# VH-VL binders against Large ribosomal subunit protein eL31 (rpl31e), part 24

Target 1, 104 residues: Large ribosomal subunit protein eL31 (rpl31e), of Aeropyrum pernix (q9yd25)
Amino acid sequence: MPSEGTWVYVVNLRRVYWGRRTRRAIRAVRMVREFVRRHTKADEVVIDNELNNYIWSRSREKPPARVKIIVSIREEEPEEGGERIRKAVVRLAGRKLRPGRYKG
Below, E stands for the ipSAE of ESMFold2; O stands for the ipSAE of OpenDDE; V2 stands for 0.75 times the mean of E and O plus 0.25 times the DockQ between their complexes.

## First folded at step 10 (VH-VL; framework fv_ciduvectamig_arm2)

Design n2 (from m4 with light chain G31S; at its last look DockQ between E and O 0.43; V2 from the best seeds 0.00; counts 0 for: pae E 4.9 > 2)
Fold by OpenDDE, look of step 10:
Structure n2 (fold): chain C 104 residues (1-104), chain A 124 residues (1-124), chain B 110 residues (1-110)
Amino acid sequence: as target 1 above (104 residues)
Amino acid sequence: QVQLQQSGPRLVRPSQTLSLTCAISGDSVSSDSAAWSWIRQSPSRGLEWLGRTYYRSDWYNDYAVSVKSRITVNPDTSRNQFTLQLNSVTPEDTALYYCARHDYDSFGYYFDYWGQGTLVTVSS
Amino acid sequence: QSALTQPASVSGSPGQSITISCTGTSSDVGSWNYVSWYQQHPDKAPKVLLYEVSNRPSGVSSRFSGSKSGNTASLTISGLQAEDQADYHCSSYTYDSTWVFGGGTKLTVL
């Protein structure tokens, strides 16, 4: 389980093509969210608009087969009376970035 | 090394269009990891992000709500530059305008390179 | 779009440590994961000091550090030097794909 920090992942989205064409992009975004949740155990996963746009860039029926993402994991202290939550912010990664941990 | 060079008129009349250009060297306007923004600065409003353009298998733009109805940020791949157009300007648009970059290869949602700035005055 | 709140000015003597706060209330800032800090000298463009609250880009002095608590991000400058006299701006990337800035803080080195 990754601790706080920055991680780069490649998410395979090809499975979305097994389902209805009209929902492929929606499912792709969901897959990214679930992927990050599973790998980071984040209580909250935030997908950046740029990443969302990229997934939808070709059409709702033709999401990318794979996407490289940057995941920033933060543990946040709640306000008075709250519980600590782990939050993962997911961004689009550039081509030069390789999968792995970049910052702890 | 990335360098941003700004150009454009420094005086614009009210109701006219403010136009600026930002020439890029050391990077590409169509970079898959970069995004190109316009930011302005004034004593009354401080730093204010206006909008950006970026390419991710398609061209996208994001604009600040405050100027969304008047602003256009366009890339020019042939000249490796991007432009700002702000329509129907008023004296409130008087500011020091910057172009800037952020790049995902540097994990950046911060602006790592800036133009030299262009003071644009809106006056009759 | 709402701006972040910074003190208008702070001052310190050489060698001291000073802290500049950046506070926001906008829900669009979210968890403040994208807070960045910039240094701006007169007649110069802003220069990034920190990103994602506490990360230093290459070439930035270790004298600059950042933290976050609740809805407040803080920039700390240790071992204050004359060259640190400048304006400092906080910023945050928002969930609606925009940036917000603080009002800026003028740091005077006494």
Scores: ipSAE 0.511, ipTM 0.874, lowest interface PAE 1.2, mean pLDDT 91
Fold by ESMFold2, look of step 10:
Structure n2 (fold): chain C 104 residues (1-104), chain A 124 residues (1-124), chain B 110 residues (1-110)
Amino acid sequence: as target 1 above (104 residues)
Amino acid sequence: QVQLQQSGPRLVRPSQTLSLTCAISGDSVSSDSAAWSWIRQSPSRGLEWLGRTYYRSDWYNDYAVSVKSRITVNPDTSRNQFTLQLNSVTPEDTALYYCARHDYDSFGYYFDYWGQGTLVTVSS
Amino acid sequence: QSALTQPASVSGSPGQSITISCTGTSSDVGSWNYVSWYQQHPDKAPKVLLYEVSNRPSGVSSRFSGSKSGNTASLTISGLQAEDQADYHCSSYTYDSTWVFGGGTKLTVL
């Protein structure tokens, strides 16, 4: 995985419906975060307000079964000493974007 | 063809509420692929994003920290418009105010359509 | 005090190339992936030239190009023309789901 870049993924969230109804939206956001961490090796994952609001838009019990996301990866030097961190910013993708890599 | 048409008063007294309206044609304020922002411009601060409203099965807002305590951005679906309300204005709020759209169907977070601008002066 | 730093002015002659920089001042703003550039002629609304650092929307001249290095983005205008005389603004989307703009750069075509 290049150190920086932008990718579009579709994340299948249907497994959240296997568990308790009252936790489905919370689990959906966690699944997105875990998906991004696994696929990008990000140290920190930031979920954009629009994506979070979309997942919660109907109710905590009815998250979407799948969601298309844009993941932007960059590396930052921490304010205190240490190694550079790999940060992923995750936002909602528009309906027309195709999955794949968009930045080199 | 998307067009944004602004309206509202040009003069506002200190401590009053600044209110502006942005009428939309060629798109819907409730489009689930767009968001609707207010941006202002002054010589001392340049361009400054203030806030937005958008619809994703429900209505949501995001506001700049600098104005969050005083700002409201509301949609009006029946008139296909959205409004800016900025309370308790001071002369520092004197600026050229723009409404703008950003579109999520295209890759990128940028403002593709802008209103014509409304110069609002805050003075006694 | 803009969150993004741009030079106040730049100048160039017709046919020349010039570059305008835009630098973020903290890790919370100035994300390199979300940088866009706007051209603004006097008494007109801004018009987008580039988004996501280097992408041109349909209808924008290929004379406008963009690049990045670290948290600094650059707009390059090649083959300067009289109509390029304008103000240029950079912007970025922040981690707090907000936008910030640079202070603007006045380009004078000599």
Scores: ipSAE 0.217, ipTM 0.756, lowest interface PAE 4.9, mean pLDDT 83
ESMFold2 (binder alone), look of step 10: mean pLDDT 89; pTM 0.926

Design n3 (from m4 with heavy chain S106Y; at its last look DockQ between E and O 0.62; V2 from the best seeds 0.00; counts 0 for: pae E 3.1 > 2)
Fold by ESMFold2, look of step 10:
Structure n3 (fold): chain C 104 residues (1-104), chain A 124 residues (1-124), chain B 110 residues (1-110)
Amino acid sequence: as target 1 above (104 residues)
Amino acid sequence: QVQLQQSGPRLVRPSQTLSLTCAISGDSVSSDSAAWSWIRQSPSRGLEWLGRTYYRSDWYNDYAVSVKSRITVNPDTSRNQFTLQLNSVTPEDTALYYCARHDYDYFGYYFDYWGQGTLVTVSS
Amino acid sequence: QSALTQPASVSGSPGQSITISCTGTSSDVGGWNYVSWYQQHPDKAPKVLLYEVSNRPSGVSSRFSGSKSGNTASLTISGLQAEDQADYHCSSYTYDSTWVFGGGTKLTVL
C-alpha cells in the first residue's frame, strides 16, 4: 500500500443486521473502523462526526446498509518519539464521488 | 452564485439572547454537500468558529467548546435560511458576526461564501 | 487566544516575497489536510486564498502559494503588491470535527 494518500471506498454494512438489533449502529461504526484498518493497514482510525452521525441517523438499530467514505492516510510521529504510526482519518463521502484512489 | 444575506439586531443587552439570521440564495440549506456556519470576529480574538448546522439524512450540529452551553444553530428549510441563537450574552460576545457556507469541492472543506457581516454590540 | 499561532504582523516591500506561518497541533494542522487561508481587507468579509493547504481557487493569483510541514502551515506571497496589504487568517479542521482559526496576521506593504 502507498504510505500516504486518499481513497474512497463503499463499505457494505448489511451484515450488522445479522446480530443484535440494539447494537447495530455500534457494530456498524466498528465495521467501518475494521474495514479501514484492514484495507489501509492503519494503526489508528479517526472517525469524523459527520460519518458517525450519518451511521446513527435513525437509531442504533437502523444503520445504513452501505456507506461511502473518504479515507486519508498519514504517517505521524508519536508524542514520546518512536516509530511513525500510520493514521487513517475517515470522513463521509459525497454521493457523486466515485470509489478509487485520489490525491488530497 | 451563492449569496448569504444576514439580518438581526445590532445592539443586545447583557444576559439576553443574541439572534441572527442568514438567508441563502443560489443553494439550499438542506444541501447534503454543504454545511452552514457562524463565525465571529473581534480585535482580541480574531476569527472564531462558533458552530454549524448540516443535513446528512437528518439534521445535525457541531459547536465550538467555548460556546457549546449557550449556542443553537437552526435551519429553516421553508425560508431557505439558518439562524444563530447565543444565550446569556456578555460584553465579551461583542463582535462582527458572519455566516458562511462550507465548500462544495470533492475533498475541499473550506468557507467559500460569507455573509456581509453584522456588528453586534452587547452593552447596557 | 487563538487555537492556531500566527505572527501578529509581517511587512515587506513591493516585489519581495513574504511567508506567514500558522502553527497548530497534530490533531488539527498536522492531522487533517483541511488547512485554509483567507485574505481580509478592511470592512470586507474574508476571501479564501488557499484550501487543502496549497490549492488555489479559480481567480486567485498564482502569487499566493501554500505548504505544510509537521504542525505548521505556511502562506507565501511572492511579488508583493500594495493591494496585498490586508489581514491574513489560517484555519484548520480538527479531530473533534470543529474548525479553529489563527489569530490573524496584519501584512504591511512598505
Scores: ipSAE 0.355, ipTM 0.793, lowest interface PAE 3.1, mean pLDDT 85
Fold by OpenDDE, look of step 10:
Structure n3 (fold): chain C 104 residues (1-104), chain A 124 residues (1-124), chain B 110 residues (1-110)
Amino acid sequence: as target 1 above (104 residues)
Amino acid sequence: QVQLQQSGPRLVRPSQTLSLTCAISGDSVSSDSAAWSWIRQSPSRGLEWLGRTYYRSDWYNDYAVSVKSRITVNPDTSRNQFTLQLNSVTPEDTALYYCARHDYDYFGYYFDYWGQGTLVTVSS
Amino acid sequence: QSALTQPASVSGSPGQSITISCTGTSSDVGGWNYVSWYQQHPDKAPKVLLYEVSNRPSGVSSRFSGSKSGNTASLTISGLQAEDQADYHCSSYTYDSTWVFGGGTKLTVL
């Protein structure tokens, strides 16, 4: 379980091609979201616009088979005694980034 | 070395369209790791990001909410440049306008290269 | 989107160390390490000093350093020199895929 910080992952999206063509891109975005939830245990996952656009770039029927993402994980404490929430922001990673923990 | 060269009129009348061009050298407007932004600066509002254009197997744009209804950022691959159009301008749009790049081959969500700036005055 | 909060001005004598703060929210500065700092001399475009809170691009003096705690990022300039007199701007990439800037800080070298 990753702690707070920044992590680079490669997400395999090939499984989306097993389903209906018209929904592949939607499923790809969902797959990325679920991937991040599983690996980070984030309560909230935010997909960056650039990443979303990249997944849709070819068409709704042809999402990329793989995507490299950079995930920023933060825990936020509510002001009025609420429960702590873990938030993950997901962006398109640079092509030269290696999977693993990013140390800036 | 990357260079950004801005051009365009410096005086625009109210309700007209502000138009600027940013010519790129040393990089491509269609780079799959770069994005091209417009940023303006004024004494009252400071630095303000307006919008960007970038190519990721297709062209995309992101715009600031404050100008989204009036702004268009367009690439020109034939001339390796990108433009800013801001419609229905008012005196509040008077500012020093910059074009800028960010590139994330590694990570870089910061602006590493800037144009020289263009002061645009909105006045009747 | 609201601007980040910077002090309007700071001053120091040559050789001193000064710090400029940049305060945002959990949606920008506090959310991740996408904070950058820019130096701007009169009639010049901003120049990046730091990115990702504390990283220096090539050619930037080691006198410039950065840190972050909570929703506040800080730029520290050590060994203050006359040429450091300029405006300094913080910026942060945000959750909604935009950039926000601080109001800018005017640094005067006494």
Scores: ipSAE 0.450, ipTM 0.867, lowest interface PAE 1.8, mean pLDDT 91
ESMFold2 (binder alone), look of step 10: mean pLDDT 90; pTM 0.926

Design n4 (from m4 with light chain N55D; at its last look DockQ between E and O 0.64; V2 from the best seeds 0.00; counts 0 for: pae E 3.4 > 2)
Fold by ESMFold2, look of step 10:
Structure n4 (fold): chain C 104 residues (1-104), chain A 124 residues (1-124), chain B 110 residues (1-110)
Amino acid sequence: as target 1 above (104 residues)
Amino acid sequence: QVQLQQSGPRLVRPSQTLSLTCAISGDSVSSDSAAWSWIRQSPSRGLEWLGRTYYRSDWYNDYAVSVKSRITVNPDTSRNQFTLQLNSVTPEDTALYYCARHDYDSFGYYFDYWGQGTLVTVSS
Amino acid sequence: QSALTQPASVSGSPGQSITISCTGTSSDVGGWNYVSWYQQHPDKAPKVLLYEVSDRPSGVSSRFSGSKSGNTASLTISGLQAEDQADYHCSSYTYDSTWVFGGGTKLTVL
């Protein structure tokens, strides 16, 4: 449904603090993945290492309450043929980037 | 304005460890909006990205698969520098080694500042 | 390992246009839009010409343009000048959070 392109989002992760402390970072990564799937209809979500590292950076119990992300959406055709898949690749956004659509 | 200053040429024997230093002025190695890379240029291969260090609430590294078992890139916040250690070198590691910065605040993910290069020869 | 493929050399006469290709995979050139081009004159460090496929930093001539189709990016230099004689390198970010470079292209201005 949505076209290819690049967007910047802010994801609110505060809900993870309402559950078990020892699984908060795992839940935060899941929330980001679910957010991206909802907003982009992606079949596959790839999270860049630096975003994952940021979410885990202080401890599994203290993920950030908000995270700014860059999401790039591309449709891919498998090399040997097959159905196209909608892939979202997600990385940590720099501090100066504002939410919104940036390309395509 | 950001400047990256590298040490002069190195001659290293096979099996030894290559150590290089890149001094930063005009920015901080601990900046949470930048990352600091080593890139080499060999006579046979062109440019080859080796690895980086960066600070995002803690220090992290990413390394190229080809050197991952031998490479370490470390920050030195007190001297505002970062270093390359490459273990067990062979003549195939002979190259011109650059340090470089990329900026997370720009949307385009590219190397905007480069050191002058350090020629490394692995022989004998 | 998916090093990017560039032609080893290209040539053109002053005033002409040339195009240099850079072919990768769906996990780098095709996957991300973080494709950059660097110009390198003899004995100098590389200097960025284009980033994000087609964007030009301040101070780079509009004679340099870029595009991408599928897994192949292209650098086009129009109105060739003697000073354009140099090596040209493409690079891309990868899904593994690394960068890869092409083998480089030597441009000769005839």
Scores: ipSAE 0.340, ipTM 0.780, lowest interface PAE 3.4, mean pLDDT 85
Fold by OpenDDE, look of step 10:
Structure n4 (fold): chain C 104 residues (1-104), chain A 124 residues (1-124), chain B 110 residues (1-110)
Amino acid sequence: as target 1 above (104 residues)
Amino acid sequence: QVQLQQSGPRLVRPSQTLSLTCAISGDSVSSDSAAWSWIRQSPSRGLEWLGRTYYRSDWYNDYAVSVKSRITVNPDTSRNQFTLQLNSVTPEDTALYYCARHDYDSFGYYFDYWGQGTLVTVSS
Amino acid sequence: QSALTQPASVSGSPGQSITISCTGTSSDVGGWNYVSWYQQHPDKAPKVLLYEVSDRPSGVSSRFSGSKSGNTASLTISGLQAEDQADYHCSSYTYDSTWVFGGGTKLTVL
């Protein structure tokens, strides 16, 4: 479980191709979200529009087999009577970035 | 070194289309890690992001809500440039217009290179 | 989209430290770490000073530092120099894939 900071992950999306063609891209986005939740234990996961677009770029039937992502993790202070929330923001990572911890 | 060189008319009449070009050197408009934006600056509104174009296995655009209905940002791969078109301009569109790049290989969603700026005046 | 809130002006003497605040909402500064700061001299394009709240690009002086608390980001300039006299702008990438800017702050070095 990573602490607050910035991480780069590679998510394997090949499993989405086992299902219905028309839902592959949707499932790919879901898979990314679930991946991030699992690895960061985030209560909230926000997927950047650019990343979403990339997943859909070839069509709803042909999502990328792999995607490199930047995950920014932060904890938000609760309002009165609330609980602390862990939030993860997910972006598309550039080619030059390598998996691992980069900040935090 | 990345350089952005702007060109286009500096005077536009109301209801006409504002058109600007940003020529890129030292990078590609179709770079998988870059995005290309237009930003304007005025005394009344400060800096205002207008829109961007970027290539991620396909071309995409994002536009500010304030100009979404009037704006088009287009890449030109043959000339390695991108353009701004803003339709139906009014005097409120008078501003100093900048083209700019951000590159997410450095993690940041910030603008690291800017054009020289083009003052565009909307006047009858 | 509403602009981020900055003080209109700040001033300081050479050698002093000054801080410029940038206040947004949970949709921008409060929710994301994509806060950047720009320095703009007269008749020049903005130049990035900080990104991701506190990271410095190559070539930017260590006199510039950044922080964030809640919905407010801050730029601190230590060891104020005459050349620091300029306009300073904060920016934030937002959840809807747009950028918002502050109103700008004019820094005067006395």
Scores: ipSAE 0.607, ipTM 0.894, lowest interface PAE 1.2, mean pLDDT 92
ESMFold2 (binder alone), look of step 10: mean pLDDT 91; pTM 0.932

Design n5 (from m4 with light chain S36T; at its last look DockQ between E and O 0.72; V2 from the best seeds 0.00; counts 0 for: pae E 2.7 > 2)
Fold by OpenDDE, look of step 10:
Structure n5 (fold): chain C 104 residues (1-104), chain A 124 residues (1-124), chain B 110 residues (1-110)
Amino acid sequence: as target 1 above (104 residues)
Amino acid sequence: QVQLQQSGPRLVRPSQTLSLTCAISGDSVSSDSAAWSWIRQSPSRGLEWLGRTYYRSDWYNDYAVSVKSRITVNPDTSRNQFTLQLNSVTPEDTALYYCARHDYDSFGYYFDYWGQGTLVTVSS
Amino acid sequence: QSALTQPASVSGSPGQSITISCTGTSSDVGGWNYVTWYQQHPDKAPKVLLYEVSNRPSGVSSRFSGSKSGNTASLTISGLQAEDQADYHCSSYTYDSTWVFGGGTKLTVL
């Protein structure tokens, strides 16, 4: 599992096209969320508005086939009596970024 | 090198619309990795982000809640610039206004280039 | 939208090390590492010193460093020089895709 830091991933979203057209974009967002959860074991996944907008940019029926994302992982200290939680913030990655770890 | 050049009136009457333009050189307003923001600065409120425009297969805008009902940030691809319109201004809108860029090709969610600033005074 | 909290002013003598704090909520500085520090000289636009808490852009002196503990980010300037006299602003990118700023700190070099 990735430690705290910044990672770039490419998420294949083509599977969303197997389902109902009207729900492709929302499923794409879910796929990104689940992808990040699976790879980072984050308790909370936050999808940046820019990334969300990009997924919906062509319509709810035409999400991108793949998306490059920046995932920032952080473990937060608990409040009194709480437990540590791992958070992942997901952003849209620029074209020039390559998949991999960038910051640890 | 990226440069941002601001222009627009420096005096606006109350209830009128504040309008500013930010001309871009060295980058494109429709860049897939850049976003273009307006930020203002005043002694009373400090730095305050107002809104941005960016292109990601479509044009999008994000606005600060404090000005959302009055603000419009528009791109102009033909002139490679973007504008700020702030409606129904009051003296509280008196500030030094900046246009700025952030680019996330370098993981930057910070403003790396700024305009020269435009002091806009709202006064009757 | 909530602002970050900075001291209004700090001062130091040449050669000293000073620290400026920036305190936010768990959804801002306390919740993530999207903290940016800007330096602003009179009649100039802000200039990035540090991004994501502690990263220096090219051209920024190693005298500037950053850290974060709990809900507080800190900018440390070592080997204080006269040219460091300026206003310093912290900022954070938020989960709702906005930016928040601190009130700014005026640094005086004695």
Scores: ipSAE 0.636, ipTM 0.892, lowest interface PAE 1.0, mean pLDDT 91
Fold by ESMFold2, look of step 10:
Structure n5 (fold): chain C 104 residues (1-104), chain A 124 residues (1-124), chain B 110 residues (1-110)
Amino acid sequence: as target 1 above (104 residues)
Amino acid sequence: QVQLQQSGPRLVRPSQTLSLTCAISGDSVSSDSAAWSWIRQSPSRGLEWLGRTYYRSDWYNDYAVSVKSRITVNPDTSRNQFTLQLNSVTPEDTALYYCARHDYDSFGYYFDYWGQGTLVTVSS
Amino acid sequence: QSALTQPASVSGSPGQSITISCTGTSSDVGGWNYVTWYQQHPDKAPKVLLYEVSNRPSGVSSRFSGSKSGNTASLTISGLQAEDQADYHCSSYTYDSTWVFGGGTKLTVL
């Protein structure tokens, strides 16, 4: 995985429906965060408000079954100096944007 | 091609409510591929993003902290428009107001279409 | 005052290269890759020149290039031409799901 770049993924969230209804949206957001950590090796994941709003859009009990996301990866130096961290910022993708790597 | 057409110039007195309209052609205000913003420009502060509305299964808004207590951005799907309402205006709200679009089918996350601008003067 | 700092003005002669800086914070320019540069001619709306720091949309001259280091982004215009005389604005997405802009830079072609 290159150190920096932009990727588009589709995340399957159907598994949250196997758990308690009242916590499905919370679990859906957690699934997205863990998906990004796993697929990009990010140390830190920041979820954009638009994506969070979409996941909660109908209710905490009815998150979407799938979500398309854009993940932007950068490596940053901590303020005090030390090992660089890999940060992922995640936002909602449009329906027509194809999964894959996008430079820039 | 997307075009954004704004309402004409406004003269508003302090403490009144500013209302502006942006008409959309070539796209839909309810498109799940776009979001609709208001941005203003003044000599002293340059460009300032104010807020947006967008549709994804339902309608949502995000607003700049500086105006969050006074601003509302609403879609009008029947007229394919969206509006800015800014309450309790002061002379500091005098600016050229733009409406603008950004899409979710690109990852630049930039405003690709702009209205022509509406000059708003707040003065007694 | 603007959230991002740009020089108020910059000038150059035809054929030269010039660079415009845009300094923000770790929560905007430093924290996101979504830094955009806009060109604005008098009485016109801004037009995108570069997005995601350095990418050019179709139709934008390769004379425009961009970079970022830490909390500072830079726009470089090479081979300066009279038509480049305009205002230039930087912007960035923020961790608060908002946008911030610089105060703008007036470029004068001498």
Scores: ipSAE 0.443, ipTM 0.818, lowest interface PAE 2.7, mean pLDDT 86
ESMFold2 (binder alone), look of step 10: mean pLDDT 90; pTM 0.916

